# Designs tried in a protein design chat: VH-VL binders against Beta-L-arabinobiosidase (hypBA2). Part 5

Target 1, 158 residues: Beta-L-arabinobiosidase (hypBA2), of Bifidobacterium longum subsp. longum (e8mgh9r892to1049)
Amino acid sequence: TNVDSASKSTTNVAKDADVTGTTYAEKDTNYPAKNAVDGKTVMESFWGTKGSENKTDTLNIKFKDGKQKIDDIRLYFYQSSSSQTISGYAEPANYKLEYQKDDGTWAPIADQVRTPNYAGANYNRIQFTPVETTTIRVTFTPQAGMAVGVKEIEAYNT
Short names: E, the ipSAE of ESMFold2; O, the ipSAE of ESMFold2 at other seeds; V2, 0.75 times the mean of E and O plus 0.25 times the DockQ between their complexes.

## First folded at step 2 (VH-VL)

Design n09 (framework fv_namilumab; at its last look DockQ between E and O 0.49; V2 from the best seeds 0.00; counts 0 for: pae E 12.5 > 2)
Fold by ESMFold2, look of step 3:
Structure n09 (fold): chain C 158 residues (1-158), chain A 123 residues (1-123), chain B 107 residues (1-107)
Amino acid sequence: as target 1 above (158 residues)
Amino acid sequence: QVQLVQSGAEVKKPGASVKVSCKAFGYSFTGYYLHWVRQAPGQGLEWVGWINPNSGATNYAQKFQGRVTMTRDTSISTAYMELSRLRSDDTAVYYCARAPYYDFWSGHAFDIWGQGTMVTVSS
Amino acid sequence: DIQMTQSPSSVSASVGDRVTIACRASQSINSYLNWYQQRPGKAPQLLIYAASSLQSGVPSRFSGSGSGTDFTLTINSLQPEDFATYYCQQSYSTPITFGGGTKLEIK
């Protein structure tokens, strides 16, 4: 899948966001949630769910500069391979995108155009009807027997 | 009984427009994307685009951008596809088909199809 | 756009035969491949989704296999009602694309 070069915004509003995930290995913190927003899509910098017993795992991203208008999310997954040697990772079976409304409740991000339609092994672009929010969350359902690694999540106003 | 029922055949001249309807029965109309797929006589299937009946959002194949419009009326569970500036190579059967929202197992698989609407473009 | 190449374009077979139909994607689509049957003058009907999952109400003589780029539809013990055209379709990304079809004819 090719990276879409049509973005009009140069500002990733998710960079350096306050990030939490539903799972961390307390005794193994090599892949903390902050790696998903450090602006790097390199193989070693990812948030990983390895060791999670959860059916799904969630990554919460609170934007550094408060409320932002966004219409474009980019997701980069880690996939284990001969050249990506951290084992047990594949793109999720699916993922769900939500934003936090002003009243603190969560709503699905509507009218998504996903490229690709299902989770791609690395780059995923999700375009949607603009929302204004301080916080997004992504919930991942793993493939059977695999963990989910997120190299980066980016958010733009295009 | 889950079904999609389409409007009747149309004969048009080049340059005209056609609007095909697709009425849903037996299921929650706003719970599934509606796709439009066409098939020229003796030829294969070609995707035109989709509409989300809940929001009205659309996604069109590039070759139809600028001359296809997909709409819906949720009060009567009906989707519409309008194709403008018709050419002879638009002669085809136009199908509507439903697909589940982004389910890993059923995704954009078209589990229910309308009966098709023949659109003939000739002088 | 992901191109789907289907082969053969036509197959002649007898009732009771085993038939295989191939579909190749121009890039990996994981298992996001669907198969449809279309009888003359009728709308397509879903047979197989997600490469290998049998749609409800479809006879067990139909099966699908493959992942990545290479996929196969198999019909074991062909029945008279199976003589139709078969299409593969990728559901990995938009634009949705179909194979060119395989017409299964009575010998």
Scores: ipSAE 0.006, ipTM 0.574, lowest interface PAE 12.5, mean pLDDT 84
Fold by ESMFold2 at other seeds, look of step 3:
Structure n09 (fold): chain C 158 residues (1-158), chain A 123 residues (1-123), chain B 107 residues (1-107)
Amino acid sequence: as target 1 above (158 residues)
Amino acid sequence: QVQLVQSGAEVKKPGASVKVSCKAFGYSFTGYYLHWVRQAPGQGLEWVGWINPNSGATNYAQKFQGRVTMTRDTSISTAYMELSRLRSDDTAVYYCARAPYYDFWSGHAFDIWGQGTMVTVSS
Amino acid sequence: DIQMTQSPSSVSASVGDRVTIACRASQSINSYLNWYQQRPGKAPQLLIYAASSLQSGVPSRFSGSGSGTDFTLTINSLQPEDFATYYCQQSYSTPITFGGGTKLEIK
């Protein structure tokens, strides 16, 4: 099976999912208070790991409509790049994708075709042989000295 | 110690198929991707695709899609590449090479290569 | 597809020389760039992975540098066994692609 084919589904089954993370970082500690009153309209909205003491951090995504057959995950990372952005964020050095089996244990999502192969800034597409699951989790390993920000995660069914 | 050993040279007519084998020694066969790379005489390297020996899943370069099939037999730690509807421009040395599966931060760096299999396609 | 452009296509050098080989990607590949040496009639051998990491057993006269789109392989104090063809390869995305090669000849 060639796993580099685009998913045929347009349904994002991760929409409105129950999302739980291993850290709770609503603010970048390097986001100066003065930027909140400078009149800029750009707002960065993401889940971030800045301030986490963990070597890795994990998002759990439980689909609202129960068990889904998925073959396509999209990850959108935040990257710090200007004075108008929250500092200290870059795409992770690595991300690991797992699905929950019916018995509650976890298995890696195998046979991934990643575009790009390693974590890229902003958009990442991961295609794979379909798995049936209620829940996926993504574990992020940060680059040295950086935090990981996730702007969006999507999962598409077949 | 760690090595990949390929099947011997093949001479084929246009339109035929060839199946090249690649046997792994000295490492966990299912713990690494196996890639196929070819090199026409006097030319550079061209990636054909990979197989995950654990699952059997594959990914092929678009130019080979529909003509190449990669398989494996985990009981004998052997991968296969079959190329069908051969043309004279398929004449090349075909290499198998391994790359880390669970340590993809090393990239798809090919740290161990087979010795190569010459496939000659001639009228 | 990510195109990899190597330069020069060939170079003549003497034992003891320093040689540099350039590789340029058509888009950023971060540091996911590998270098291989291929001696005549032999399979390629990995020299450098992740742009600058030396593969185990490779002499320290080999070094790699660069990130993004521009990469360099340097051979310091060229030895007789270094006369070979060198390839860069991006491992950032499929299809995996190689540079066109640089043939290093003895002068």
Scores: ipSAE 0.007, ipTM 0.571, lowest interface PAE 11.6, mean pLDDT 82
Fold by ESMFold2-Fast, scan of step 2:
Structure n09 (fold): chain C 158 residues (1-158), chain A 123 residues (1-123), chain B 107 residues (1-107)
Amino acid sequence: as target 1 above (158 residues)
Amino acid sequence: QVQLVQSGAEVKKPGASVKVSCKAFGYSFTGYYLHWVRQAPGQGLEWVGWINPNSGATNYAQKFQGRVTMTRDTSISTAYMELSRLRSDDTAVYYCARAPYYDFWSGHAFDIWGQGTMVTVSS
Amino acid sequence: DIQMTQSPSSVSASVGDRVTIACRASQSINSYLNWYQQRPGKAPQLLIYAASSLQSGVPSRFSGSGSGTDFTLTINSLQPEDFATYYCQQSYSTPITFGGGTKLEIK
């Protein structure tokens, strides 16, 4: 059983979620947080942190239909290449996954199985022990001198 | 002190199975991943797989898929690696090693190692 | 799988020398590169993690550098206890892979 071909629910409960970012680059309206939950993994649709002076930047994803039981998150990162007009973006050096508890505090998502182990360009799958929550949070640590671009975040129900 | 203590040397015939244990001391057993790495005599290091002691989740190198099973017993802070259908080229020292979770910068850097268990497979 | 190549496979040096060991990845691994020291008959010991971060308790004569595909371990003012085999290891992707090792021998 290949992890990429595993049979599972295809319902992405993060699609069109209410999403907020912590980046201060508010005037860069071309790469807003909503691009990370629009169902597109194309180069032109990503949330960007270029211009942020924060050491880390965070996306909060609040599911449309309230509390969900999830066990699978997929992250797609934007990376600049010599053929692209937008420069200065690379996959993050690392990222952290958390969920919001009923009392409003945040807890780490435990028991993660990541493919690849650290942030890879384009596609990253994180499987874990099922968690019931309304909201997930992803915190990104950029590579030195680079900004983080997130094309899409998906979260799959059990 | 923080340490990993492994079971003693094993001598097996081809086709047999071996089960090596790794007992953790001085830290929260469920707070770190445990990896298994082997080293054949005079050779380099080869990764076998890892187990998350908290959940029991495992990840094995393709070469060992179907022959290796990793388990743990949280009540005694002990992890196990069982390798079946042994071949002479499975002769190696098998190490267990501790690693932080993915969301740490040092994730999967093996900061504490067991002393190693020599497994000899010969007829 | 990511292939890790170390050079040289062995090096002879004297106490007080500066020694450099190279490690190359077959694809970019960012800075997810660790260095280990293995003394004869002993388990490996972590020296450097994240390409350049010195592990607590490791002497400052050890340093690491590099990113992407090319990495270097440097030992300044070699001490008698430093004669050992050194391994690089990528933690960027599973399966975890190691370099072939560099044996540091007394001249």
Scores: ipSAE 0.199, ipTM 0.710, lowest interface PAE 3.7, mean pLDDT 88
ESMFold2 (binder alone), look of step 3: mean pLDDT 93; pTM 0.952

Design n10 (framework fv_namilumab)
Fold by ESMFold2-Fast, scan of step 2:
Structure n10 (fold): chain C 158 residues (1-158), chain A 124 residues (1-124), chain B 107 residues (1-107)
Amino acid sequence: as target 1 above (158 residues)
Amino acid sequence: QVQLVQSGAEVKKPGASVKVSCKAFGYTFTNYYLHWVRQAPGQGLEWVGWINPNSGGTNYAQKFQGRVTMTRDTSISTAYMELSRLRSDDTAVYYCARDRTYYESSGYPAFDIWGQGTMVTVSS
Amino acid sequence: DIQMTQSPSSVSASVGDRVTIACRASQDIRNYLNWYQQRPGKAPQLLIYDASNLETGVPSRFSGSGSGTDFTLTINSLQPEDFATYYCQQYDDLPLTFGGGTKLEIK
C-alpha cells in the first residue's frame, strides 16, 4: 500500500462524498469524478479532465456525513510514465487546497506541510492546522499539453 | 541565481548515442518539470519531451518515441536526455528548459529558465 | 499536431518603430500561447505567457494579444537589443509546437 502508516485515524471522511459541484465532472464519461472518492487508488479508477475548456479544474468534495474536523488530506495521481499508457493524462503541475466556511465562502487551508514538496505521482500527503468544514475544494493546474488524472482524494482527522 | 547548466558539445557518428546533462541550480529541482527542445542550425525550435524530476515520469514527442530516454538524478539535481541511433538530421543545439509552474502557484505553463544549449553534431 | 504559423517570416525595422508579429494556430487553442525571444547565438527567453501576461523583467514595450487561433506580439518603440528571432508556442495539446519564427532585422 502507498498509505502513510503513521496516521492514527483510519476513517476517510471523503469516501463516497458528493462531487456533483466539481468542474468538468460529467463530460469525461470514461473517468468520472466519482472515481476520485471511491476508495480505490488503482490505475483504472481516476477522475480525468480531458476536454476541459478551463485552465484549472476544481474537485469539490462535500462529506457525506456533514461537517467534519480534518487535518490531513491525501492525493493519489495518475502518473505519466512509459509503463502507464492511458494517453493524455498526468499528475498536475500544481494544486491548491481550500475549505468552505460556514458563510459559504472559500478560504485557503493554512499551514500546509506537503510530502512530497511537489505534486507527486502515486501518493501525496498534506498535513495542516485542523479545520471544521462540510466541503473541501482542490484546484488543479494541468501540465502543459496534458489533462489531470486524480485516482483518489482522502481526508482524515489524525 | 536560478540556472540550468548543460554539458559540453558532442560530435558523434551516425548510429551512435548521445547523453546530454542539465544541472539545476538555485531552486528545488523536484518542484518543476523540465523540457527538452532542439534547434537544427538555422532552423526553428522543436519540442522533444518532458520529465517530472520528482516522479521520473516522462512524455516524448511521437517522432522521437523509441529513440529518446529522459532520466534524472535527484541527489545531484541533474536531468539527462539520451538520444540513440543518431542520424545526420539530429544535428542540433539541444536545450533543457524549466516549466514555470510549481506546486503552490496558480501558474500557466511556459519555459522561464533555459540551459545554454548543447551542440550535438552527427557526421560521418 | 497543432500547426503554428508565424507571419511575416522576417521583417526589417528601425529603432523606434512599432512592430507587430502574427501567430496563427491550425485549431482553437483558447489563450494557451507563449512568446519567446531568441537573440543570435543565445538560448530563447520567455517574453509573454498565456497570450497576454508579461514575464517578470521583460520591458513593458512588449505586449501580446489574441485568443482562439489568431495572436499578435507587439513591440512598441523598438530598441537595438530587440533585433532577434521571435517564436510563438502553443501548450494546449501534445506535442508542444512552435511557430517557424519571425526574424526581426535592422532596416
Scores: ipSAE 0.056, ipTM 0.688, lowest interface PAE 6.3, mean pLDDT 86

Design r01 (framework fv_narsoplimab)
Fold by ESMFold2-Fast, scan of step 2:
Structure r01 (fold): chain C 158 residues (1-158), chain A 119 residues (1-119), chain B 106 residues (1-106)
Amino acid sequence: as target 1 above (158 residues)
Amino acid sequence: QVTLKESGPVLVKPTETLTLTCTVSGFSLSNARMGVSWIRQPPGKALEWLAHIFSNDEKSYRTSLKSRLTISKDTSKNQVVLTMTNMDPVDTATYYCARIYYDSYFDYWGQGTLVTVSS
Amino acid sequence: QPVLTQPPSLSVSPGQTASITCSGEKLGDKYAYWYQQKPGQSPVLVMYQDSKRPSGIPERFSGSNSGNTATLTISGTQAMDEADYYCQAWDSSTYVFGGGTKLTVL
């Protein structure tokens, strides 16, 4: 319904979504959640959880044009690796994908095929049986002593 | 200070192979998320990206020229080398090496070297 | 390869605003970068991440990028701004340059 089939390219329906994350003081100014849906998969733009006292942190992505059919999510992680990057970031130990049902409750996305099958540094593609939803949620479990950085979340109907 | 310097200038005959060396200073070729690109500019024409190499030895080439291009690095010598086979007069250009910062843009450029292809 | 289209030339009088456009499909989904090249010289980065100026670049340079079009704007254009300007975008592992715009200040 909300997927533009006129184009050969699948549309990223997460771009410019209404996004909220579990926040801490520094995340409001330096590493805001909007950086994860700006359409850019570059190291200069990420959402960061450094300083969080939560055991897990979440991003809620509410699509800008309402209910969408999706079957493909792509996650790009930030990791600290040079003298100019912010220290203390590594890919999450694990992450969980959920969608919001019509009654407002959350359900796991079923039948996921992950490439890679672990939380890979930088790029992760998750394919699944199509779901129709207004909102997806990703919950991240950080590695011990590290923060999670998300450069981009993309959602497609392929 | 960060510097990049191309070898040359070079005169190449048609059908010969071009070899250019970029010597870098002020940063390590093993530095993650940083790389070196080769970019050329024919006289009076636009910039054209040719190839890049990252610290992890990941390589990419301009699709239309991929069969002719090879990029490599020698981290111990601080050098990146481009080879281009079967040179043609239309390949006459100023060739630049440039640093890729954060995988997105070119923040430092060499001075450029003129490559002339003629018999 | 994706194509970035720039007008080949633009003329402005000193003190006027120059707006150099760069068009490409869904360019606003990517960061745009701008390079200034004066005759006989290497390109110099003058705008990065759509709208950020490198140290040493005058405040009169600004940028935007939305939809299909990125724009480099030079306010109060001066003779020293006369140069070729190239836009650039990153798409996956490929770097694409525009055809360049020759800015003349007369």
Scores: ipSAE 0.007, ipTM 0.499, lowest interface PAE 13.5, mean pLDDT 83

Design r02 (framework fv_narsoplimab)
Fold by ESMFold2-Fast, scan of step 2:
Structure r02 (fold): chain C 158 residues (1-158), chain A 120 residues (1-120), chain B 106 residues (1-106)
Amino acid sequence: as target 1 above (158 residues)
Amino acid sequence: QVTLKESGPVLVKPTETLTLTCTVSGFSLSTSGVGVSWIRQPPGKALEWLAHIYWDDDKSYRTSLKSRLTISKDTSKNQVVLTMTNMDPVDTATYYCARTRGYSYYFDYWGQGTLVTVSS
Amino acid sequence: QPVLTQPPSLSVSPGQTASITCSGEKLGDKYAYWYQQKPGQSPVLVMYQDTKRPSGIPERFSGSNSGNTATLTISGTQAMDEADYYCQAWDSSTAVFGGGTKLTVL
């Protein structure tokens, strides 16, 4: 697909992406990075940072079909409740969005409009000036004493 | 009061399997955010972390010893058990169990330690 | 396995400031913890998450962690502070301890 000729789409180009995380949860295989791009926003499928002593943790999402034009990223966070077996997860205190330029360096995604304008407990939509890239990176700052759980990250050209 | 107590002391012959039990009181092993690690210290040497078990039964092990170590818990007995196979004289050390808290995983309470001697 | 490096010994006079360092690659991107161990005793937590003191630890204990180095600082060092000090961090779901520093107060 020629990204310069692509029309706007409802296709999530992050689905089944080649994804890596910096978290080192005790059993990262139980809450692996691939859960953040599996197309599910359910409680049972999230990338978790439980056990990470990094001050921030990062997801790198490399699109399956190469370079894509995107202007819309959607993040779904896992939040623990008293009725759940898994505890200690809350939405991050903040997050940062970057894309990889053709020369391999990272640049911040500019002109972001966030809904909500803070990190919301479940659904977060970030719209921005279109970028063409193979890879995006999201860096999460956890709330004190809490781990970060990402149910899903989606990317669109709306 | 929170206390942790290791079984022993123990004399183990080379090639035998070590089993240590940590009995806890003042808290439940099913308490969310709580975990227990095993840490050893050879005489006059540094602390060496061995294994960790979390309240939801997540387990982790020192990479270099992973094939020899098993950690488990019995919540009804308030016990955490460490098993280490194929013991060698270099494994002679004081073995501690210690509690961890939350997602910062600091060791806030330690057992008194138990001496494990490996000799023929 | 990554290592945390501490000086094996440090000597200070009573009332002086002791600074015990702990070095590891990108350690400032992780939280550092510090434990005090006196002869024949179990270790005691004296500092967690780089800069935070547990209840009961004197305010003369402080900590920092940036770049590759975490530091435990004891101001107005007293004879009772003489002990082995261990730094610790988590890496890949495993805990790593430094080699320890024997603090002597002479």
Scores: ipSAE 0.008, ipTM 0.566, lowest interface PAE 8.8, mean pLDDT 85

Design r03 (framework fv_narsoplimab)
Fold by ESMFold2-Fast, scan of step 2:
Structure r03 (fold): chain C 158 residues (1-158), chain A 120 residues (1-120), chain B 106 residues (1-106)
Amino acid sequence: as target 1 above (158 residues)
Amino acid sequence: QVTLKESGPVLVKPTETLTLTCTVSGFSLSNAYMGVSWIRQPPGKALEWLAHIFSNDEKSYRTSLKSRLTISKDTSKNQVVLTMTNMDPVDTATYYCARIPEWYGYFDYWGQGTLVTVSS
Amino acid sequence: QPVLTQPPSLSVSPGQTASITCSGEKLGNKYAYWYQQKPGQSPVLVMYQDSKRPSGIPERFSGSNSGNTATLTISGTQAMDEADYYCQAWDSYTAVFGGGTKLTVL
């Protein structure tokens, strides 16, 4: 809830990134991966894993302006209800953050401080030791019987 | 107590339409993420999934049979209905309805099954 | 439709471990579910999401799922475990069952 801390950086370097998802389940239903980097945290704009054949699903985010220094990632999840036509979505049971090293291998992002410490539906802020990278990935483990919806992912250097 | 009960048993002539009703109790078909599936088993053979419907009316059908299958629900009667057109003797099987307690989860409670026999 | 392959039968002696396999391409990337069916009865869920037991299922039942193969393991097999066992997974919006394995305890 600290707006001033969250607003230190005005540049979301993930906006309009080259983004790919491991699932193709929702590609034709307005839930493509690019919805997660369009700068909107509205309910109708999310990447969905509905019907995914995978145990976990991953978003790969390659920054449009090349290598960036980041220390702050923000995730917004979609949660459905029985009163809505888009159903079966809940925040993930957990998620994993990695960055791509210069040699092309993946490493965990270190020293993460997550607010909240569990995955929250609307807003999740992850602060960490700064990394310089062209590409990050987030791997989501869904709750039992539920799909994962990502409204937006943002990345900042605060 | 959660229960599901299929209508029948049923005798169907070749080319006719099968209609089966699953009546549920102990839960509501309007509950969030709740679903009901139809699964059949020919005598001495494996389980074969046919269709499901969720509380929000999301539906799916077995690809090989999709042109013949319709699934619907009546939440006020707590019933799920399966319709299968152009019945053939190879469709003779025990037909089960089963609960899916969370969206695309497992089948946790099954009805007793109903025998559908297709013969002239 | 994608295929889940199970051995049609498996025999074990009482007290021994039974391992029932279910094979499908990249099945380890999906969740596997297992159902037990005794003669004249409806199937009963015995394992969900690879390795989780429903309430009422004995501790001797365990599961795993890796690569192309999911396995249901029954330790200290008893006569009451004689049944057909079916694996199941979701392929996008559709459910797929394996062909079933008849477990005999002799």
Scores: ipSAE 0.009, ipTM 0.561, lowest interface PAE 10.1, mean pLDDT 86

Design r04 (framework fv_narsoplimab)
Fold by ESMFold2-Fast, scan of step 2:
Structure r04 (fold): chain C 158 residues (1-158), chain A 120 residues (1-120), chain B 106 residues (1-106)
Amino acid sequence: as target 1 above (158 residues)
Amino acid sequence: QVTLKESGPVLVKPTETLTLTCTVSGFSLSTYGVGVSWIRQPPGKALEWLAHIYWNDDKSYRTSLKSRLTISKDTSKNQVVLTMTNMDPVDTATYYCAHSLYEGSYFDYWGQGTLVTVSS
Amino acid sequence: QPVLTQPPSLSVSPGQTASITCSGEKLGDKFAYWYQQKPGQSPVLVMYQDNKRPSGIPERFSGSNSGNTATLTISGTQAMDEADYYCQAWDSSTVVFGGGTKLTVL
């Protein structure tokens, strides 16, 4: 209804966030974590985990304007194709969403509705009960033998 | 075929600087994802990692020895060079260079090793 | 600074199974690698990413890595398997080797 429309926003609060990854590939390639929050979903701009020695890898997204209310996260994955792109990338087998509490500890984001309900090859939308936080964390589990590439992560209060 | 070969063997006097060259063939040092490490082994002791250089010229060093170590590469000569300052008799060891690919971060091809003796 | 601990020696009878352990805090959260070194020779990779064998390594070699402990298992151990075995893991920007285990087949 219209009574809630004035509080809603199409502003991506993750854009230009202070973002860090936990992967070796962030250090060793031109696929740094900042590529996941630059507003671009092109194939040349993604955060890559190729070369990571971790079994899972994480993006920490600290919003540039401090504490934000969010209820919608969108993830765009990079996939390798036909030897024309960087090889060895596929959408993750699964991923986990958390937000940082005021005491610095991490809590799972509750009441998630995922579309699709598995990790989709290109685009994933996750809607949930609104949370207020400065920082969100996404932990990715790769498919066997593959690396994870994130073209973009967006966060909204829809 | 991937091959690596260390220079030497060498005899180094205490307090002097060690310089070792690793000559590679079968791959380019600028190939995306490629890296080379230096690893040493004192007689009868364990393997000890020293330094690594990546295709993009990024470098990493063993924390305890970082102030003494420099790793560099010359892609046109297919060479990786390690320098280690202020040599001491305890630095006597067989020194290896080894190939890695960043996707695996393991050492699949090793040089034959070169003996570095620190004495008189 | 992470530390990988291996037993310094292990003896096994021919045909029996040898299990060489490598312990480190949260090692199971990272990949473990194993190298075999015979006297006077360079190390040879025998196991990568916990449980994968390089081409040319016999099926007798297998691996696992869970919790704090990675294990290299050699079934039907033969005299030719006598060697020093080193585990390796990556930690942040550095590479860490275990202290090595001398395997004796007798």
Scores: ipSAE 0.025, ipTM 0.632, lowest interface PAE 7.0, mean pLDDT 86

Design r05 (framework fv_narsoplimab)
Fold by ESMFold2-Fast, scan of step 2:
Structure r05 (fold): chain C 158 residues (1-158), chain A 122 residues (1-122), chain B 106 residues (1-106)
Amino acid sequence: as target 1 above (158 residues)
Amino acid sequence: QVTLKESGPVLVKPTETLTLTCTVSGFSLSNPRMGVSWIRQPPGKALEWLAHIYSNDEKSYRTSLKSRLTISKDTSKNQVVLTMTNMDPVDTATYYCARIGYYDTSGYFDYWGQGTLVTVSS
Amino acid sequence: QPVLTQPPSLSVSPGQTASITCSGEELGDKYAYWYQQKPGQSPVLVMYQDSKRPSGIPERFSGSNSGNTATLTISGTQAMDEADYYCQAWDTSTGVFGGGTKLTVL
């Protein structure tokens, strides 16, 4: 358990981060990975995995200002409905949060408290024991036959 | 306690529209970790997936039959409905509804109805 | 539409190992699922996410998925394993079943 009031902030350190998706995500001209860190939670601004043949898809988020202390991640998912023109998207069945250690290896984020405890269509908040890292990654397991859409990923030290 | 039950059996004449209802129990059609598919099996033939409906009302269909198929749900009645137009004798089959559970996988059919025989004959 | 190819039939002697294959380009990066169907009955899930066994399915059932081929393996096959076996996968918004394999235990 840490006390570090100097690094506490309401600033989203993931905004405008260097983001990459699973293999070839940069070729997606309609729903690129950058949409997940553009500060917008609007319906049409999301990273989409439609057309991915992968069992899971991953977003790597490298903070623009280097190493950050974080204890709070917020995820916003896109889901299509019968009344919308963008089809084939549902919130993921599950997701996994990891951070990159100084040696370049990945470790799971510990002591997660998720609200809600399964992936919700709109707003998901994950609180955890503070981690200092330059890069986080989120791995998404899609619902059968559906693509994953991530409207925004935010990271805070609250 | 989780059950799915198809309506029928039913006899349909060629060119008519088939309507089948799947009544579910033991789970909510609004649960984002649950969905329902329709699957058919002609006598002595393979299983053929037809359509799926998700909790958010998103729908998917077998490409070759998409123009003939409609899947819908009525959450208040605990029912999923399949409609198939322009029936032909080759559409004679046992029709199943099945639940897809989304736990830690990409979803799989964990509960099936008993199946209902649809016969297409004049 | 994508196709999953299974051998139409397979015969093994009691106590021998049965290996049922399912091939399709989609299986290179997608999960395979397996269902057992006995005459007059609804299908029953016997393997999910390539190699995971549902509760209640005997330990002699195992699965794998390598390259474009998923395999359901039944060790020490018993008469009660005689059934049709179907593989299944998801391909971008659609479900796909294989053609089925009739396993005979003679």
Scores: ipSAE 0.007, ipTM 0.541, lowest interface PAE 11.1, mean pLDDT 84

